# VH-VL binders against o27280: the designs that were tried, part 20

Target 1, 266 residues: o27280
Amino acid sequence: MDSMNVPEVLEIKRIVEESESVKTFIFSWDFRREVRPGQFVMVWDFRDEKPMSVSLIDPVRSEIGISIRRVGEFTDRVHGLSEGDLLGIRGPYGRGFELMGRDILLVGGGIGMAPLAALADEATARGMRVDALVAARTADELLFLDRLEAAGVNISTCTDDGSCGFKGFAHERLLTLEENHDMAAVCGPEPMMFQVMRILDERDVPAQLSLERYMKCAVGICGQCCLDDTGFRVCAEGPVFWSQELSRVREFGRYRRDPAGRRVPW

## First folded at step 12 (VH-VL)

Design Gc7
Fold by OpenDDE, look of step 12:
Structure Gc7 (fold): chain C 266 residues (1-266), chain A 119 residues (1-119), chain B 107 residues (1-107)
Amino acid sequence: as target 1 above (266 residues)
Amino acid sequence: QVQLVQSGAEVKKPGSSVKVSCKASGGTFRSYAISWVRQAPGQGLEWMGRIIPRFGKANYAQKFQGRVTITADKSTSTAYMELSSLRSEDTAVYYCARDDQYEGYFDPWGQGTAVTVSS
Amino acid sequence: DIQMTQSPSSLSASVGDRVTITCRASQSISSYLSWYQQKPGKAPKLLIYAASSLQSGVPSRFSGSGSGTDFTLTITSLQPEDFATYYCQQSDSTPRTFGQGTKVEIK
């Protein structure tokens, strides 16, 4: 059995308070185990296990960061932890983002900005021009703005209540931006991603989108994260998909499956 | 460009409390923290604690826990540091500074507030 | 807490001299080390962060190096405005801690 599938108990080195509901946990990482933006890890608090996106990749300091939004019992427990406490981490898993061209557009909503922040770091390090559309419900929920600016990213903000930047949704803001890019990376609420993908397709901009689904094994065995009509496993063939792949996925932007396998509308 | 402007010098009696303000201008707090650092006359720099004004979470150095309170008012973009039970050894210049949560450096700094504790 | 030890505590130098200040951490802090300059009656000014990254607007004669426990601040050619006290600061863990400072004086 692959040693990658055994959780490694790691100490939380630092905690970054991204927002009232989002924390980034930083760990020492052996980079003999390669990790790419868009990949995820399974976080184990010795009671339960959940998939989480890698939001920081620092080979120089041998560190990774995992951003976690407080949304339920598991994340409540994790958010109660302090620096020096322990978590189990296994992975990384899944297909990450691919960078191409010179100009890249990032479109992120809420915690969806986590993998995009890591991608932004890589893109800027490669000398790419990075534009980011960062969306959230309110100004206080916008994530990674300071970090992105420090990296040289050109940021446009969008909030549902208009408390910061464009008042409205990410796809509405995108319609007001006429510039095309060589590629786009998208992550956030699925209804947002669905609308953004449509606009990018109409503009003939190659796009990659990161999906979130209920995930149990992370190794493509249990089938809990299978997408209808295609048989795509989000943990194995994803979570990052090309727009052409998602165009074949009937449920995309329409519904998801809960832990019991029932269809749940967005 | 963010600038930090602090309140004026204070002269206090032992046992009293002092509250220093730090107003940010030219930008927003966003996810930045505001740290407080003091410097006794002819001495080095000592970190006291920090706050994230965006959602009001504060952390303190163990040395000052129970005696220091750091708060922030988002509506006025102002952070506050209150130190109680003042002693002569609390005589120092107190600085506020913008604190980067990832890198942990301080920039920019306020101009400092001199606090003198004397009988 | 992580202790930061600077050396020397003070030094005398002339304009044009190469100046080197060292900072040692009691444990590894990776590259989470910053350098500050402070002049009398003024607030500290950030010079270097992440051990070797030059802050915007800081002259190129300033440079930082090191990783782990041993760090160095170098001024290649000392200028009249560089006479001041310099501090290192670790940001690896809380509480944040500073070196005791190095005063650079005119010879």
Scores: ipSAE 0.738, ipTM 0.888, lowest interface PAE 0.8, mean pLDDT 94
Fold by OpenDDE, fold request of step 13:
Structure Gc7 (fold): chain C 266 residues (1-266), chain A 119 residues (1-119), chain B 107 residues (1-107)
Amino acid sequence: as target 1 above (266 residues)
Amino acid sequence: QVQLVQSGAEVKKPGSSVKVSCKASGGTFRSYAISWVRQAPGQGLEWMGRIIPRFGKANYAQKFQGRVTITADKSTSTAYMELSSLRSEDTAVYYCARDDQYEGYFDPWGQGTAVTVSS
Amino acid sequence: DIQMTQSPSSLSASVGDRVTITCRASQSISSYLSWYQQKPGKAPKLLIYAASSLQSGVPSRFSGSGSGTDFTLTITSLQPEDFATYYCQQSDSTPRTFGQGTKVEIK
């Protein structure tokens, strides 16, 4: 096996059309290299490289899936690829989610559902009860509903425009749900995660949250993804953090640093 | 939970076209695909093509390329299969089915639409 | 295209019998294999997906096994309602393809 830090050129086996803006690319994977939900890989299209969360982990079929949202030049190129085309993938990197207890709540927004979908599969496979709050701007942007349902996940949806499920934001929907869980996993827009974390903390529900920051090296060296006041590197100590850890991160839910290192508000 | 209800039987002349509808009940289209499969009398099953109704992307079997058109209307949760230049060999029961994009199985199926092509 | 070959094309069995149907793919399809049951005048019904996963609502007497190119559908104890035609289907690649079918008849 090659070093995990050297991109392996892999063929796209299949492409799942999740939405108009999201595709899942499926690759053969040698599971001698373990991958966990919440971890990410660096995807290389031979021109640029971007971190992407793993959304499917299938050790039986020896496959992984990477869900990619169309948001810029890199993802535009990737979305133009077809089955049989090649991509470079290195990793996995980062700290993934930890499962604990019997009942788990997943709260995801948009593409944030990608790592949570993988987590849902693992949780259900372990016999856990999984509730998922799936949020998106519109019904057409809700991700992984069929897959989650097939896995036995209890789904609650919310959309900004009310086109599906609860009309409003994820944290608002969460407030209407009174049931407590043994743990929660959260991934999505940071303002959403911030609000969700507050609610979960008030309810004494242990929560893990997956952060998104600009990453360059993915190996904890360059510091581009460092979180202020803590020195946490999202690529190394994260991207999954416990709520207690994030409580120490002043910038969480407030601002991020752009590629130039400038503070940019959410 | 999704149910698929297809349009009624059709009798067509050779050279004409047929358009079969498949309405999904139980909610709006999700990320699943709708596949069309036909079965000639006493024969097996033949995949024709599929569409992702939520955003209208369709793929076809090579055998039917240029002669089949699969479309969907999100507002009515209905998928359509149009087959042109009909031949006697096109006499069959045509099925729509929910097509899982990850597993690729078909479930549920529509009740089928009998299409008879005869002079 | 991937060719799916079922064996046998037909078989006769009695209630209570163990029935085995085989499906072979022309190339490896991993576990992307489904089994369907079809009765006359009815649409196919999904029995097994992912080669061995039992679809919800399907009796436990049905089971699937195999991976790669060789797959098997087993009915442990044939019931009267099980006399039908069975199809395998690969979902590894497009176009999707089916086996020619296996008709299970009353002995």
Scores: ipSAE 0.894, ipTM 0.937, lowest interface PAE 0.6, mean pLDDT 95
Fold by ESMFold2, fold request of step 13:
Structure Gc7 (fold): chain C 266 residues (1-266), chain A 119 residues (1-119), chain B 107 residues (1-107)
Amino acid sequence: as target 1 above (266 residues)
Amino acid sequence: QVQLVQSGAEVKKPGSSVKVSCKASGGTFRSYAISWVRQAPGQGLEWMGRIIPRFGKANYAQKFQGRVTITADKSTSTAYMELSSLRSEDTAVYYCARDDQYEGYFDPWGQGTAVTVSS
Amino acid sequence: DIQMTQSPSSLSASVGDRVTITCRASQSISSYLSWYQQKPGKAPKLLIYAASSLQSGVPSRFSGSGSGTDFTLTITSLQPEDFATYYCQQSDSTPRTFGQGTKVEIK
């Protein structure tokens, strides 16, 4: 809480190149600060600080992995770092995924597979059956496939351009998949998540979805991560929400807010 | 499954260079690295360096820095290892292998390329 | 560089024997250790990764254990196809390094 709100400066132990635009940075981590799949951390490069998903949680080796997509100046600088360089990390923050039942479906788009890869590791460690639908624009952007296969996950893929697996959107591929899961976990572009949520709701599959919103404080004070209509704070009450919680939110899937609070389309 | 097929055996003179190719095919998961490992006759295994073919970035064991160059051709899914200023002690079988970035194991391996350096 | 030391350098065994091979790292490598089998004239074959995880298609008579600096490969009930040289390899640090090998021969 109060003492945990300052960044801890950590050495980058290893860098995994996941795609042309995504790298995973691995750090030693003291698990007295518990980390759950679906929680996030604030990553500080000594100039700016951004929320990032935890993609690897390994208490046995005392390691965490943070997957970062190159999308702007901050992430360009971080991608330029090497093993041995330093980053500040504060957190973890937010509500993580909850596992239930024996059979889970993961639906991930792009970097949204990062928290789901961590969840897959926990689910398989508990002896659950894990099916993953991994989506991207192209085959080159499909993330974590080798890692998921090694964990025993049954993988289905889709790409917008058809370069790997099903040609089309994740929700279209989902319509062709088996309807026998006890729960689902979803993370990716919000338009994709909205369409996937509608299908899962019709099938009466309990679903948890992880939202991304602009954050400054990460502890629920500044209001920058609030959702319209409900006042839910993504950094405090989320980022993981149940589908029934999101059904009360008109904003979801329709628009987002920029740092100035203006509505902008997805 | 992914297959790694290497170029054929070579006989070289001291002071020359050799370039060994390693073509990857048959895989459905594409975020891997390619490592190069050599084995002198009757000796153990020695890691030389690696490249991630999609991104073209290579790094090398210090012992080989300055003599080895590892490159990749994205269009043919082929990695190359070039060793220059050959000496008789460079006589070895040279392997390429898929390098798992998380765990660091090598699987699969190419069939190996025998390089003999003799006058 | 992390030095990997295997013991023994060679051993003789009979079909059906239980065989153990040890590997010691010069510093902690957590569980970043793999085991390979190599037959003459062939490329190495991955048996075990992450110290104890059995690679797909590898018989269950192979097992690995250990963490930190001390690791063991065990073959329960040695088969004729298991006479080979075995290598450990660490992946905690660059450069990746191998043990010197352990040759398992028919008695």
Scores: ipSAE 0.550, ipTM 0.798, lowest interface PAE 2.3, mean pLDDT 88

Design Jc1
Fold by OpenDDE, last read:
Structure Jc1 (fold): chain C 266 residues (1-266), chain A 121 residues (1-121), chain B 107 residues (1-107)
Amino acid sequence: as target 1 above (266 residues)
Amino acid sequence: QVQLVQSGAEVKKPGSSVKVSCKASGGTFSDYAISWVRQAPGQGLEWMGRIIPIFGTARYAQKFQGRVTITADKSTSTAYMELSSLRSEDTAVYYCARSSYDFGSGYMDVWGQGTAVTVSS
Amino acid sequence: DIQMTQSPSSLSASVGDRVTITCRASQSISNYLSWYQQKPGKAPKLLIYKASSLQSGVPSRFSGSGSGTDFTLTITSLQPEDFATYYCQQSWSTPWTFGQGTKVEIK
């Protein structure tokens, strides 16, 4: 077995409360093990294991951050942890984002902003202009606004209830924007990503999108995260895909498979 | 319709602090960013920083980092700029100005009338 | 930081004249360039945004052009009320920076 596949037991160095439902757990990281925005790690709480996006990459402090949304039993347990507690981390896995050009548009929904926040840091460090459309149901669910602002990111917000910024969905907001970008990165609810991708394609903006699927092995063996027809494994060929790749994936934006392998609509 | 009204002129001693207010009226406050720009006598314009009131986060020019604090009170539609450790070179007219926060468009379409700050011994 | 350089620093013109002011950025700022007019003792007034968009209420004799690093403000027929100082400003990245200004004086 590859040593990469053995979880390393790490101490939670810090916890940042991003919102009522989202916490960022910070760990010391040996950067001899390279990690890039868009990649994920498997988080093990000694009972269960789940894939989580890396939301912070700080080589200066030798730290990484993992943002976790409270959505079920596993995340409930993790959210109950404190600084100094232990978690198992293995990875990173998957294909991360690629940066190109002088400016980039980030479109994120909910916890989907996690990998995009890391990407924003990298893009900013490279001297790129970063525009970020941050979407959420309500204002209190908008993530990383302070962090993005501090990083020099130009922010636009949209909320379902209009409590902050544009009232509506991300793709609706995008239709009102006149700016063109050299590239885009998208992450969030798949229906959102599907609509956003269509708009970006019409505008000839190269786009990368990060998919979420049920994962078990994270190493492309078990097939739980395989996309229908194409055979793409989200953990191996993804989770970041180019829009051209996703155009071949008929299930994208339409349905996914649950842990039992059943098709479930979005 | 929208107007920005600033507080009155200030005369300060070196080493002291000054806090200038900027009250918005006639429109929405929370949907915009408020920038502070100063102009020394006979000189050009210098951007100091901005705040997005709905976020509560300010961004500063590095030149003023650690010495300037920009805040906003949404309940009163008022933005504030506090400059500490004043020196003679800080003598200037200080302006607040409104801009859209969306994708940092950066053009300032509404300006306050300016606040003269004089730093002298 | 991005440096903005205006040319000329000052010019003399008569009513009815065509006036052209240029602004150069130290690096490409796409179309994130604004022009302001300032009269003595008054706050700046926005004239042009996004390099070429005329601000509401501004006379059509004002126009902006350019992209990347070189920009131009044009007044087709100078009016008495146009004698003032003009500034360009980039908003590509913070800190936002201004040109040194161009004073338009009466000949």
Scores: ipSAE 0.907, ipTM 0.948, lowest interface PAE 0.6, mean pLDDT 95
Fold by OpenDDE, fold request of step 13:
Structure Jc1 (fold): chain C 266 residues (1-266), chain A 121 residues (1-121), chain B 107 residues (1-107)
Amino acid sequence: as target 1 above (266 residues)
Amino acid sequence: QVQLVQSGAEVKKPGSSVKVSCKASGGTFSDYAISWVRQAPGQGLEWMGRIIPIFGTARYAQKFQGRVTITADKSTSTAYMELSSLRSEDTAVYYCARSSYDFGSGYMDVWGQGTAVTVSS
Amino acid sequence: DIQMTQSPSSLSASVGDRVTITCRASQSISNYLSWYQQKPGKAPKLLIYKASSLQSGVPSRFSGSGSGTDFTLTITSLQPEDFATYYCQQSWSTPWTFGQGTKVEIK
């Protein structure tokens, strides 16, 4: 097996508490191994392995960050770890975001902001204007606001309960915004992404969207993350897709495959 | 009507610090960003920095970075600008101004009355 | 930083005159351009935002146009209360920067 596919046991350098349910784990990284926003790594806690997006890419400090939301047994265990503890990391994998133009719209929901935060840093570094629509259920679940502001990102917020910014969903907020952008990047709940994509398409804004599917091998072999009717593998052809590509994926915004391969609605 | 009311004029010695306050009334303080802009006598306008009170994060012009601190108290709807290591060149009228924080629109629609700061030996 | 250059620095005009002030950005700022009016001893007043949107309460004789790098403020018929200094401001990126100002004086 390729050496890049062998997990490296890395020490957790720092832990940043982003919210009650989200922590960012910082690791030293050898940047001879290039990593791009939108790519993911496989995180191994020596019991199970899960794909996680890279949320921080810092070549100056030689660090990467992985933001993890507490949602199940695996993430419960990981959230119980402390600085100095060990995790296995292999990757990065998948197709990351591509930047174009002078300005970019980021639309993120919940933990979906993780890869977008990394993208925001890169875009800002390139001198692009970055507008970020950050969505969450409540104000306390909005992620990376201070980080984004510090990076020079122009933020708009929306919350389901109206506790911060626009009261409503991201696509509803987007409908009220008149700004035009050269491109967009979207990541979050798939129903949100589906609605946002429709709006962006109507506005002729090129958009990339990052999908989430059940994943095992991360190298395009097992087919567990294969999208119906297209044969797209989220781990290989994705997780970042252009809107035109996703328009061919009938399951997008409608259903997904569970670990047993069964269709389950969103 | 939304208003920004600033603290009174200040006379300071070189090397000292000044802290100017800006209190908002008649609107929602947390829905906007507060910028600080100064104007030296007979000169133009110069943006110093801004804060988004709901985030608590401030952004500064590089010229003032390390010497200026912008803060906000949501409970009192008041923003503050503290400038340290004052120089004669810092003599100016300092304004606070409100703008939407959404996508950094950046147009300042409500202004304080200004605070004159004089730095002299 | 983005440099904003206004033209002219000053002009003399009479009541009823059409006045045009230009503002040029050192790089494209799309439509993130605002115009302000300032009278002596007073704070600036927002006139135009997003290059061409008229601020509420501002007379319709004021208008803004332009995009990218070149912008114009137009006063169709100058009124006595319009003698003041005008500033353009970009908000494309921080730090926000202003033009040097244009003083409109009575002829």
Scores: ipSAE 0.907, ipTM 0.949, lowest interface PAE 0.6, mean pLDDT 95
Fold by OpenDDE, fold request of step 13:
Structure Jc1 (fold): chain C 266 residues (1-266), chain A 121 residues (1-121), chain B 107 residues (1-107)
Amino acid sequence: as target 1 above (266 residues)
Amino acid sequence: QVQLVQSGAEVKKPGSSVKVSCKASGGTFSDYAISWVRQAPGQGLEWMGRIIPIFGTARYAQKFQGRVTITADKSTSTAYMELSSLRSEDTAVYYCARSSYDFGSGYMDVWGQGTAVTVSS
Amino acid sequence: DIQMTQSPSSLSASVGDRVTITCRASQSISNYLSWYQQKPGKAPKLLIYKASSLQSGVPSRFSGSGSGTDFTLTITSLQPEDFATYYCQQSWSTPWTFGQGTKVEIK
């Protein structure tokens, strides 16, 4: 078995409370093992395993960060952990984001900002202008604002209740923005991504979008993350896809498969 | 109509610190960014940094990193700029200015009246 | 940092004259360029934003043009109240930087 497929037991170095429901767990990382924004790791709490995007890549401090939203039993357990506790991490897996051009638009919703935050760091390090549309249900759920600001990212906020920035959804806010970008990266609720992609396509902005599907093996074997008709495996061919690729995916923005393989609408 | 009112002139000794305030009135405070720009006598404009009150974190020009601290009090709609280890070269008029924090809005449409800071032994 | 270079540093003109001030960025800043007017003892006043958008309340004799690295501020017919120093400012990336200024003086 490839060593990359064996979880490495790592100590939680630090925990950053991003919001009421999101924590970032920081780990030491050997950067001889390359990791790119948009890639994911499998997090193992010795009972269950879940795919999580990398939200922080810090070669200087030799650290990575994984942001986790509290949404179920697994994440409840993880959120109960403290600094010094252990988690198993294997990876990274999947196709990450590719940067090009001089400026990039990031559109993120909720925890979808996690991989985009990492991408923002890389883009800024390359001297790109980074514009980030950060969306959430409420102001308290907006993620990484201080981090992005400190990194030099230009931020626009959008909240469902209007408690911060534009009142409405990300795609609605995007329609009000006239700035052009060389490329875009999108991650968040799939209905949001679907609408955002349509707008970006109409504007001829090359876009990459990160999909989330039920995932088990992370190595393209089990097929549980396979997208209908195309045969794309989110863990292997994704999770980052170009808009042109997703245009061929019938289920995108419409439905997904649950753990039992049943079709479930968004 | 939003207005920015700054604190009064300051005379400081080298090595000391100065803290200038900028109070916003006539509109929202947290929905915008407050920048600090200074102008030495007979010289041009120099951007020092900004804060977005709702985010809490300030962004600084590298030239002033470690020496300037920009803060904001949302309850009083007041921004502050503290400059430490003052030098004679820090003698200038210091302005606060408002801008949207949205991308595409990096222009300062409302300015304070300025605060003269004189550093002399 | 992005350097902003204005031309000329100063100029003399008469009331009614057409005045043109240029600003060049050391790298492309798209249209993230603003123009300010400053009179002695006063704070700068925003004239133009996003290279060509006229700020509310600013007379129509002021206009901005350009994109990328080269920008221009034009005053079609100089008025007595227009004698001042003008600055361009880029907002493509922080730190925001200003041109050195152009002083418009009475001939």
Scores: ipSAE 0.906, ipTM 0.948, lowest interface PAE 0.6, mean pLDDT 95

